# Ledger of designs, part 30: miniprotein binders against q53ft3

Target 1, 195 residues: q53ft3
Amino acid sequence: MFGCLVAGRLVQTAAQQVAEDKFVFDLPDYESINHVVVFMLGTIPFPEGMGGSVYFSYPDSNGMPVWQLLGFVTNGKPSAIFKISGLKSGEGSQHPFGAMNIVRTPSVAQIGISVELLDSMAQQTPVGNAAVSSVDSFTQFTQKMLDNFYNFASSFAVSQAQMTPSPSEMFIPANVVLKWYENFQRRLAQNPLFW

## First folded at step 21 (miniprotein)

Design Z14
Fold by OpenDDE base, fold request of step 22:
Structure Z14 (fold): chain B 195 residues (1-195), chain A 83 residues (1-83)
Amino acid sequence: as target 1 above (195 residues)
Amino acid sequence: SPIQEEFEKLMERAEWHFEWAEKYYEWGDKEYALLYFEFAARVFRKAAELAKKNNDPESYKEAIEYAEEAQKYAEEIQKELEK
């Protein structure tokens, strides 16, 4: 029903179902995680009038879980991005996951999704610092990706005088890459969702 | 009074939802804006019901007015999403 994505890691589509209405993803090495994406797989929608409350838990110094409400997913908002990097020292809140007998390695955090009535969800207040602008985040990510690619590609740039003949290879002028980069940035700035 | 305190807590929560709805809308996240306006409306209505039970017509009126405002924004966003 749910998926969880951390950048640079394999997508998780098999949550541990700890109850009929509760799902948990393990996040190893959670200290290196800045953002998490929670999304519906699209196989099973929420029943009418229901959605999902998304929680984050990390072990404290005593190995006890600290839970925080990140936000929500619904049929109308089937995916969400949350910033968890700033939560690792936050105060705990009430959560519906009880005492889970999960062998906790100190380095493993959890994402919990609780299927709840929208009315009940409305009575909850997520931690504000978990919220992100998806558009801004995407734009920033894309910009970093573009810069990384350009820097990488440019590091292999050679003058024609420096070229070694390789008849089996195709070569692209560096200025073509630059023009592509500039055009892509312009398009991205105009419409982040241009593709 | 305990009832007044509960009313104020509900109003505060609803206002929190409302403010975040506005923020999400500004960020271009219309789906979340919609959700939070709906949440605001629900909680304001709950506050209104509490005020009604407490025979406080002024608080009731205030809460209902905010609920209607939140609902209006939700409906407007819903229309935008349907385009």
Scores: ipSAE 0.633, ipTM 0.876, lowest interface PAE 0.7, mean pLDDT 88
Fold by ESMFold2, fold request of step 22:
Structure Z14 (fold): chain B 195 residues (1-195), chain A 83 residues (1-83)
Amino acid sequence: as target 1 above (195 residues)
Amino acid sequence: SPIQEEFEKLMERAEWHFEWAEKYYEWGDKEYALLYFEFAARVFRKAAELAKKNNDPESYKEAIEYAEEAQKYAEEIQKELEK
């Protein structure tokens, strides 16, 4: 139902479901993370009148999790970027993840998503310093994802002389990937919101 | 006056949503602007209902006027997103 993306890391699409209405992603080495993207995969929308409250949790100096509300995702806002770099010493508030209130390994944070009624979500106030201008953050994350994909795909490149015959296998010439990368990058620079 | 304290908390919460809706609109995030104006309207209406139960027509009118203003912004943004 949900995905979680950190620039320079593999996207997570398999949240741990800790309750019928609660989902969690682990973020190891969270102190190196500045932004996180939370998004709906598009397979199942929220029921009418419902949405998702998105929380960030980090271990305090005693190892106990501190949960902070980052913001929301809904059918009308299915993807959002949150800044977490300034939250690694913030104060917690009431939250629905009480079953997760145990001592945690240092350097591992969590993103929690709680599916709730919109009326309930409206009664919560996110931490203001998690808010970002979506255009600049979108462009930054998009460029990094683009670079990561190209570098990954290129690392598997082989010449025709190096190929093992496999008649049932398909291949793509490496320059097709390069041309796609260059085209995407040019369009992103011209209009960050083109896609 | 715990009822007065709750009313003030609701008004502050709604104002917080309203102000962030305006910021998201300025940033071009119309989807979040719409969401936060709708949230502000919901919380202002909750504050108005509390004022009504407390026989406070001045606070009721204030909260309802803010709720209607937030709803007007939400409706305008919804029209922009549909174009």
Scores: ipSAE 0.693, ipTM 0.895, lowest interface PAE 1.1, mean pLDDT 83
Fold by OpenDDE base, fold request of step 22:
Structure Z14 (fold): chain B 195 residues (1-195), chain A 83 residues (1-83)
Amino acid sequence: as target 1 above (195 residues)
Amino acid sequence: SPIQEEFEKLMERAEWHFEWAEKYYEWGDKEYALLYFEFAARVFRKAAELAKKNNDPESYKEAIEYAEEAQKYAEEIQKELEK
C-alpha cells in the first residue's frame, strides 16, 4: 500500500506490515537522511473516511524508540515529504505502534504508517519541524535523485572497445543519459513542478 | 473546570491546524492545506459540541464561527483543485 523514498537510496515498496492497519519501513543510517518521502503505491486506496498517520521513530541514547508524528497521507494527498534531520532532539509523542519486537540497531530508524479514521487523525498534532515546502523540498530531492542516478549510470559507462557483445541486452549511449540529465535540470530550473 | 480545559485544548488544536493550513496554502500545497482546514473544522465542531453539552452558548458560538470559517476555506480550496 505504501512506499518510502530517501534521496540517493533505493525506493522501498515492501513495508513490514506489523498489524492489519500498521506498516513500518526501516531506515538504516538514518542520521544521514534529511528528507523522507512517503507515498501511496496507488494499488489500494484508503477506505472512505480514513487516511494514514506517518510517524518517525529513532533510537535514543538508551536504545529506546522515540516516536514523533510527522504528518499525514490521504487519498487526496497520496504523497508527502518530511524533514527528519532536525528531529533527533524532539520529544516523543504518543503513537499506535506499541512495543514492537523489532530488532533495532542504533543506526536504524523507522517510518511507521498507521491507517486511521480522519476524525482520529484530526485529533493529532504533528511536529512542526517535519513540515516542508513542497516546492523547496521537491527541488532539493529531485536534484539529489538526478545526481545519484547520473552518477550510478555513469559508473557503468564503457567505451565501445570495452563492450562485450551481448545481443540480448539493450544499451543506452551515455550521451543520451547526459542529454536527458541536462534537459531535466533545465526544466526543473524553469519550473520545479513541470510534470 | 475539566470541561473548560478540554474545550481550550480543542480550540488550540484546531487553531494549530488552521495556521498550518494557511502555511501549506502559501507554500502551494493545496492538498495539504485542504486537509488541515478540514481538520480544523472538525476539531472546532468538536469543541462546539463540548460547549453545547456544557451549556456554554458563548463558547459554542465562538467555536462554530471558527468551524465555519475553516470549512469555507476548505471548500474554496476544493473548488480550486477541481479546476
Scores: ipSAE 0.611, ipTM 0.869, lowest interface PAE 0.7, mean pLDDT 87
Fold by ESMFold2, look of step 21:
Structure Z14 (fold): chain B 195 residues (1-195), chain A 83 residues (1-83)
Amino acid sequence: as target 1 above (195 residues)
Amino acid sequence: SPIQEEFEKLMERAEWHFEWAEKYYEWGDKEYALLYFEFAARVFRKAAELAKKNNDPESYKEAIEYAEEAQKYAEEIQKELEK
């Protein structure tokens, strides 16, 4: 079992099993997606000597799928982040999925996971521009999360003149959130690993 | 020679994995560093088998030395992950 996560979307944990050893996730509106996380749920490990080759597929100008190898997941590396924003005009590679019907949905891409022998996986080279530094992905995700939280919380701000008493609720001055956001953002820009 | 070209392609593939293992190690991703060093070692050994089949001891020695280097890095990283 596998999961697929895109920032700002619900986690997908129910892959389409298209063969005994092949699993896919649909990514609607893939053009807005920059990164994808693929991970093992932890319930069922790969058999010994096997792992998963992870592919990205998008429709070309004719609506035909173009598959590219992103990288791997294994029992020793059960979760990985892949960059897909640079792949949406890339060249296809050899792949084990055969023809899959994506031609009718030009804004839907797929993540494919093929369970293979480690010896076979070693003979493949992923596209290098899908690789992501853990520091870079942490910084980008954290900044987007901070922006999202601040914008959401700020949209509910009221002035003290507009406040009505509500003894069952607790309130935080909006400037406390802003100050924390600015301080954290500065520290993150100076050193993403400042923990 | 087609056999020499195949050997060089295998060596380049293994070097690709080796270089990515080093990048992942520098980035702090020891799990991927381990995986890619292990992949590099596997491909270097495949190149060595080809050189041995072709009775080419100099290419065999080169490939085996790189395979052993990659394996040594993988073993060290495995010890780090077990701590």
Scores: ipSAE 0.697, ipTM 0.891, lowest interface PAE 1.0, mean pLDDT 81
Fold by OpenDDE base, fold request of step 22:
Structure Z14 (fold): chain B 195 residues (1-195), chain A 83 residues (1-83)
Amino acid sequence: as target 1 above (195 residues)
Amino acid sequence: SPIQEEFEKLMERAEWHFEWAEKYYEWGDKEYALLYFEFAARVFRKAAELAKKNNDPESYKEAIEYAEEAQKYAEEIQKELEK
């Protein structure tokens, strides 16, 4: 029903079902993880009026799990990105996973998904520092990439009088690169996900 | 009173959802904005029901007005997502 993605790792599509309405993914070497993506596989939707509460757990200094509510997934929001790097020293919150007899190594964290009524989900408050603006992050990254490319390309610019004959080479006028850059920036400003 | 305290807690929670809905909308995450406005509306309505049981028409009116506002934003976002 659910998948979990960590950058640079294989996608997890086989959650451990710990209850009829509860699923858990193990995250080994969790200290190196900054972000996680939780998503529905599309095989089984939530029942009408239901969604999923997404939790993160990590072992404290005593090996006891500390749980935090990250956010939610629903049929209308089938995937979400969460930042977990800032949570590794946070305070615990109430969670529905109880005392699970899961053999945990100190380096393994967990993502827990609890299938719940939307009305019940509305009564919960996620940790604020887990929220991520994926759109803003992508926009900023893309803008930096574009600027870097333009600066790199422009560093090779020469006038016609400065050109050394190289008949085997193809040349692109600098104004073409500039026009492309301006058009791309305009489209990015209108819709960061225009492609 | 315990009822007044519960009402205030519900209003605070609903406001929290509302604020996050606005934030997600600003970030361009319309699906999450929609979800949180819907949550806000639900919790404001719950607060209104509590006020009604407590015979507090002023608190009821306030909660209903906020619920309607949250619902309006949710409906607007839903229309945007359908285009």
Scores: ipSAE 0.635, ipTM 0.877, lowest interface PAE 0.7, mean pLDDT 88
Fold by ESMFold2, fold request of step 22:
Structure Z14 (fold): chain B 195 residues (1-195), chain A 83 residues (1-83)
Amino acid sequence: as target 1 above (195 residues)
Amino acid sequence: SPIQEEFEKLMERAEWHFEWAEKYYEWGDKEYALLYFEFAARVFRKAAELAKKNNDPESYKEAIEYAEEAQKYAEEIQKELEK
């Protein structure tokens, strides 16, 4: 029913079903994980009026689980990315997995998905620092790419006094690159989706 | 009172959903924006029902107005997604 993806790892499509309405993915070496994607496989939709509450659990110093509500997946929002790097020292939340026996496993965390009524899900408040902007992530990638290009190009800048004559070559004034860079940054800040 | 405390918690919860719906809309995630506006409306209506049972017309009016605002945004986003 569900899949779980961590960057740099193979996708997990075989959740452990711990109850009719509860599914779990193990995340070994969780301290190296910054983001997780939870998605519906598309083979089994939620029943009408239901959706999934998505939780993150990591072991505390005694190996006991700390659970935090990341957010939701529904038929109308079948895939979501969550940031978990800032949650590994966060406050636990109310959760439906309380009867699960967990032995101390200091390097393994879990993603839990609980299938619930939408009315019940509405009464829950996710941790805000798990939210990830798809636009913000795209903007960050685009800004890093832009910075990389500008720094690379500008590292080859020379003054006219430093130029060797090359009549067969075309040159672009460094100011043109700077103007383009400043214009692109302004447009991106005003509307990250301007293209 | 216990009833007023519950009302205030419901209003805070609904406002939390409403504000995140606005953030997701600004971020371009219309699917989450819709979901969170719908959740906000549900919780505001629950708060309004509690205020009515407590015979508190000012709290009822506040909660129902916010519920209707959240519902209006959800309906507008639903129309955008259907296009």
Scores: ipSAE 0.684, ipTM 0.884, lowest interface PAE 1.0, mean pLDDT 80

Design Z18
Fold by ESMFold2, fold request of step 22:
Structure Z18 (fold): chain B 195 residues (1-195), chain A 83 residues (1-83)
Amino acid sequence: as target 1 above (195 residues)
Amino acid sequence: SPIQEEFEKMMERAEWHFEWAERYYEWGDKEYALLYFEFAARVFRKAAELAKKNNDPESYKEAKEYAEEAQKYAEEIQKELEK
């Protein structure tokens, strides 16, 4: 039903179902994570009148889980980006994920999704510092992707004198990559949605 | 009183949703703007019901008007998303 994506990691699409209406994803090494994307896979919609409350849980200094409400996903908003970098010492929220405050593995956080009535979800207020502009997040992701690609490609640059003959391979001049990078970056800065 | 305190907390919660709906709208996230305007309308309507049961017509009118405003914005955004 749900997926969870963190930049630089494999997409998680097999949530652990801990109750009929509750799903979790583990986030190892969560201290290095700034943003998380929660999305519906698109195969099974929420029932009419229902949606998903999305929570973040991290272990406190004693290993006890601290749950915080990040926000919501619904059939009308099936994908959302949440900022978690500012939440790793934040306040706990009222949450539906257990009768037990059991010690959890250090450096492993969780994303929890609780399927609830929209009327019940409306009575909850997420932590405000988890909110992310989708345009700004796309621009940031795209810029990091551009930087990563350029740095990767540039690390293979050689002069003609340094080349080993390889007639079966195709080559492109390094300046083509640079020009593409500069042009794309300029256009992205002018209009993040130019695509 | 406990009833007035509950009404005020409902209004604060609904206003929180309304404010975030406006922020998401300004950011261009129409799907979230729609979601939060609908949530605001739901909570304002519940606040209006509480005020009505408490025979408080001024609070009832206030909450009802905010619910209608939130619902109006939600309907406008829904139409734009359907284009």
Scores: ipSAE 0.676, ipTM 0.884, lowest interface PAE 1.1, mean pLDDT 82
Fold by OpenDDE base, fold request of step 22:
Structure Z18 (fold): chain B 195 residues (1-195), chain A 83 residues (1-83)
Amino acid sequence: as target 1 above (195 residues)
Amino acid sequence: SPIQEEFEKMMERAEWHFEWAERYYEWGDKEYALLYFEFAARVFRKAAELAKKNNDPESYKEAKEYAEEAQKYAEEIQKELEK
């Protein structure tokens, strides 16, 4: 029903279902994570009048989980980006996940999604410092990805004189990659959601 | 009174939703703006009903006016999303 994405990591589509209405993702090495994307897989929508409350949990110095409400996902807003890097010192809030004695390794955090009535969700207040501009965050992520790709591709650049004949392979001129990169950046700057 | 305290908490929560709705709208996240304006409207309406129960017509009027404002913004955003 839900997916979780961390930049530079594989997408998680297999949440642990801890209850009929509750799902949990593990986030290893959470201290290196700045942002998390939570999204619906599109397989099962929320029932009418329902949505999901999204929580973050990290272990405190004693290994006890500290839960914070990040925000919401709904059929109308099936994905959201949250900043979790600033939450490491936050105070715990009420959460529906109970005393999950998940023996957590100190380096593992969790994203919890609770399926709830919209009326109940309206009675909750997320932590303000988790909210981000999705457009800005996506733009930053995409720029980093593009830079990484360009740097990677450029590292293999050779002159024609340096090429070893490989008749079975196709070659793309480096200028084509650069032109693509520049055009993509321009389009991204104009509209981060141009595709 | 306990009723007055609950009313104030609801008003604060609804105001929080309203403010974040505006921020999300400014960020271009219309879907989240819509959601939070709807939340604001819902909670303001609940606050209004509480004020009515408490025989506080001034608080009722205030909460109702804010609920109507939030609902108006939600409807406007909904129309934008349908274009």
Scores: ipSAE 0.684, ipTM 0.895, lowest interface PAE 0.6, mean pLDDT 88
Fold by OpenDDE base, fold request of step 22:
Structure Z18 (fold): chain B 195 residues (1-195), chain A 83 residues (1-83)
Amino acid sequence: as target 1 above (195 residues)
Amino acid sequence: SPIQEEFEKMMERAEWHFEWAERYYEWGDKEYALLYFEFAARVFRKAAELAKKNNDPESYKEAKEYAEEAQKYAEEIQKELEK
């Protein structure tokens, strides 16, 4: 039902279902994570009048889990980005996951999703510092991705004189890549959601 | 009174939702803005009901007016999303 994405890591689509209405993702080496994306897989929608409360848990100095409500996902908002890097010193909140004897290693945090009534969700208050502008985050991500790709591709650039004959291979002129990059940046700057 | 305290807590929560709805809207996240305005409206309505049960017509009126405002914003955003 749910997926979890951390930049630079493999997407997680297999949540541990700890209850009929509760799902958990493990986040190893959580201290290096700045943002987490939680999303619906699109296979199963929430029932009418229901959504998901998204929680983050990390082990405190005593190894006890500290849970914080990050926000929500719904059929109308099937994905959300949360900043978790600033939550390490946060106070715990009420959570529905109880004393889950999840074998917690000190370096592993968790994302918990609880399927709840929208009315119940409305009675909760997420931590404010987990909220991010999706537009800004997407723009930053896209820009970094583009830069990375351009740099990567450019690192393989050779002059025609340096090319070895390889008739079976297709080559793209570097100027085409540059032009594409410039055009994409322009469009992105004009409208981050141009596609 | 415990009822009044609960009412105030609900009003505060609803206001929180409302403020974040506005922020998300400013960020261009209309879906979240919609969600939080809907949450605000729900909680304000519940606060109004509580005030009514407590025979506090002034609090009822206030909460109801805020609920209507939140609902109006939610409806406007919903219309924007449908275009």
Scores: ipSAE 0.677, ipTM 0.892, lowest interface PAE 0.7, mean pLDDT 87
Fold by ESMFold2, fold request of step 22:
Structure Z18 (fold): chain B 195 residues (1-195), chain A 83 residues (1-83)
Amino acid sequence: as target 1 above (195 residues)
Amino acid sequence: SPIQEEFEKMMERAEWHFEWAERYYEWGDKEYALLYFEFAARVFRKAAELAKKNNDPESYKEAKEYAEEAQKYAEEIQKELEK
């Protein structure tokens, strides 16, 4: 019914069902995770009048789970990105996963999805610092891609003194790459959607 | 009074949803904007029901007007998504 995606990891599509209406994904090595994507697989919609409340749980200093409400997914909003990097020491929220109040593996967090009535979901207030702008996610991804490209291209830099002549080969001056990088970053900061 | 305190908490929760709906709309996330305007309208309606049962016509009018405003935004966004 649900998928969970973390950048740089294989997508999870087989949630652990811990109750008829409750689903959980394990997130090992959660301290390295900044964002998670929760989405509906599309084959089984929520029943009419229902949706999903999405929670994040991490072990505290004693290994006890601390649950926080991230937000919602519904048939009308079937995919959402949540920021968890600022939540790894946050206060717990009221939550429906009381059966999960057991000591947990210290490096493993969980994403919990509780299927609930829309009327009940409306009575809940997510933590505001989990909210992610789609523009912010695009900007973050694009910045990482730009940094990766610049570092990669720079690793092939050769000074003119160390250059081996190769008359059949095309070359570009390294300053072209730097100028492009600087210009792209400037434009991206001015308008993340300029492309 | 416990009933007035409950009403005020409902209004604050609905306002929280309304403000986040506006932020998501500004960010271009029309699906979340719609969801949060609909949630705001639901909570404002519950607050209006409480005020009506408590014979508080001023609070009833206030909550009802906010519910109608949230619902209007939700309907407008729904039309945008259907285009």
Scores: ipSAE 0.679, ipTM 0.887, lowest interface PAE 1.0, mean pLDDT 82
Fold by ESMFold2, fold request of step 22:
Structure Z18 (fold): chain B 195 residues (1-195), chain A 83 residues (1-83)
Amino acid sequence: as target 1 above (195 residues)
Amino acid sequence: SPIQEEFEKMMERAEWHFEWAERYYEWGDKEYALLYFEFAARVFRKAAELAKKNNDPESYKEAKEYAEEAQKYAEEIQKELEK
């Protein structure tokens, strides 16, 4: 249903379901994490009139969980980036994860997603310092940049039969650009933050 | 009074959503702008209903006008996304 991305880490697509309407991702070594991406995995939408409230939990100095509302995902906004670096010293908020297990180690935080009615979600106010612009989502920007470069370079391609020898000019075979493009796309799909 | 305090908290919450909708629109995040304008409209409508039950026509009119404004922005952004 949901995915969770952290810079420099493998994407998580197997959330722990802790209730019918509640899903959790563990974030080991959370103090090294500055941003997190939460997204819908596929074509299965939220039921009509519903969406997801996204929470961040970290242990306080006593190891007790502190929960903060980061924001929302909905059918109209299926992915979002949240800043969590400033929240690790912040205050808790009201949250629906009261039955969740206490974090087992001080270095592990959690992302919680609660499927709720839109009317209920609207009654909540996320922490403002978690907001991040989603216009330049890392993967969308990177893919557009790759497409632009490949299309530009390819527009100058000529066949060997069309070439006139020019010994003072340096050339690269067109297949090198194609191989680079294909490799970059593959690596981006495996780890969006590899570059 | 407790009812007036509840109304003011609803208005503050709706204004929070409205202001963030505007910021997301400025950033070019039309999907979040739409979401937050719709949330603002929902909360302003609830605040208007509370003011009506409390026989406060000035607060009712204020909240209803803000709800209509938020809904209008949401509809405009929805049209932009459907292009």
Scores: ipSAE 0.660, ipTM 0.877, lowest interface PAE 1.2, mean pLDDT 80
Fold by OpenDDE base, fold request of step 22:
Structure Z18 (fold): chain B 195 residues (1-195), chain A 83 residues (1-83)
Amino acid sequence: as target 1 above (195 residues)
Amino acid sequence: SPIQEEFEKMMERAEWHFEWAERYYEWGDKEYALLYFEFAARVFRKAAELAKKNNDPESYKEAKEYAEEAQKYAEEIQKELEK
């Protein structure tokens, strides 16, 4: 039902369902994460009058989870970007995820999504510093993702003289990847929402 | 009174939603603006109901007017999103 994306990391599409209406994503090495994208997969919509409350949790100095409400996703807003880098020193809030006895590695945070009535969601107030300008944040996120991909791909670049024959594989010249990257950056700069 | 305190908390929450709705709209995030105006309207309506139960017609009127304003903005944004 939900996906979670961190720039430079694989997309997560398999949330741990901890209850009928509650889903959790693990975020390893959360201290390096600035932004998280939460989105609906498009397979199952929210029921009428319902949406999702999106929470972030990190372990405190004692290893106890500190939960904060980031914001919401709905059928009308099926994806959202949240800034979590500034939340690591925030105060905890009430959350619906209870005492999850998850043996947490100290470096692992969580994104929790609770499916709730819109009326109930309206009674909640997200942390203000998690909100981001969608255009600016999306541009920065996309740029970071592109840079990570380019750096990763380029690390495998070899000269033709260094190539080992592999008849079962197709090869793409590095210049094609670079050209794609440059073109994508140009399009992104012209219109961050070109797709 | 506990009722007055609850009313004030609801008004504050609704105002928070309203302000964020405006901010999201300014940022070009119309979907979130819509959502938060809807939330503001819902909470203002609840505040109005509470004021009514508390026999406070002035607070009722205020909350109702804010609810109507929030709802109007939500409807306008909804129309923009449908174009």
Scores: ipSAE 0.686, ipTM 0.895, lowest interface PAE 0.7, mean pLDDT 88

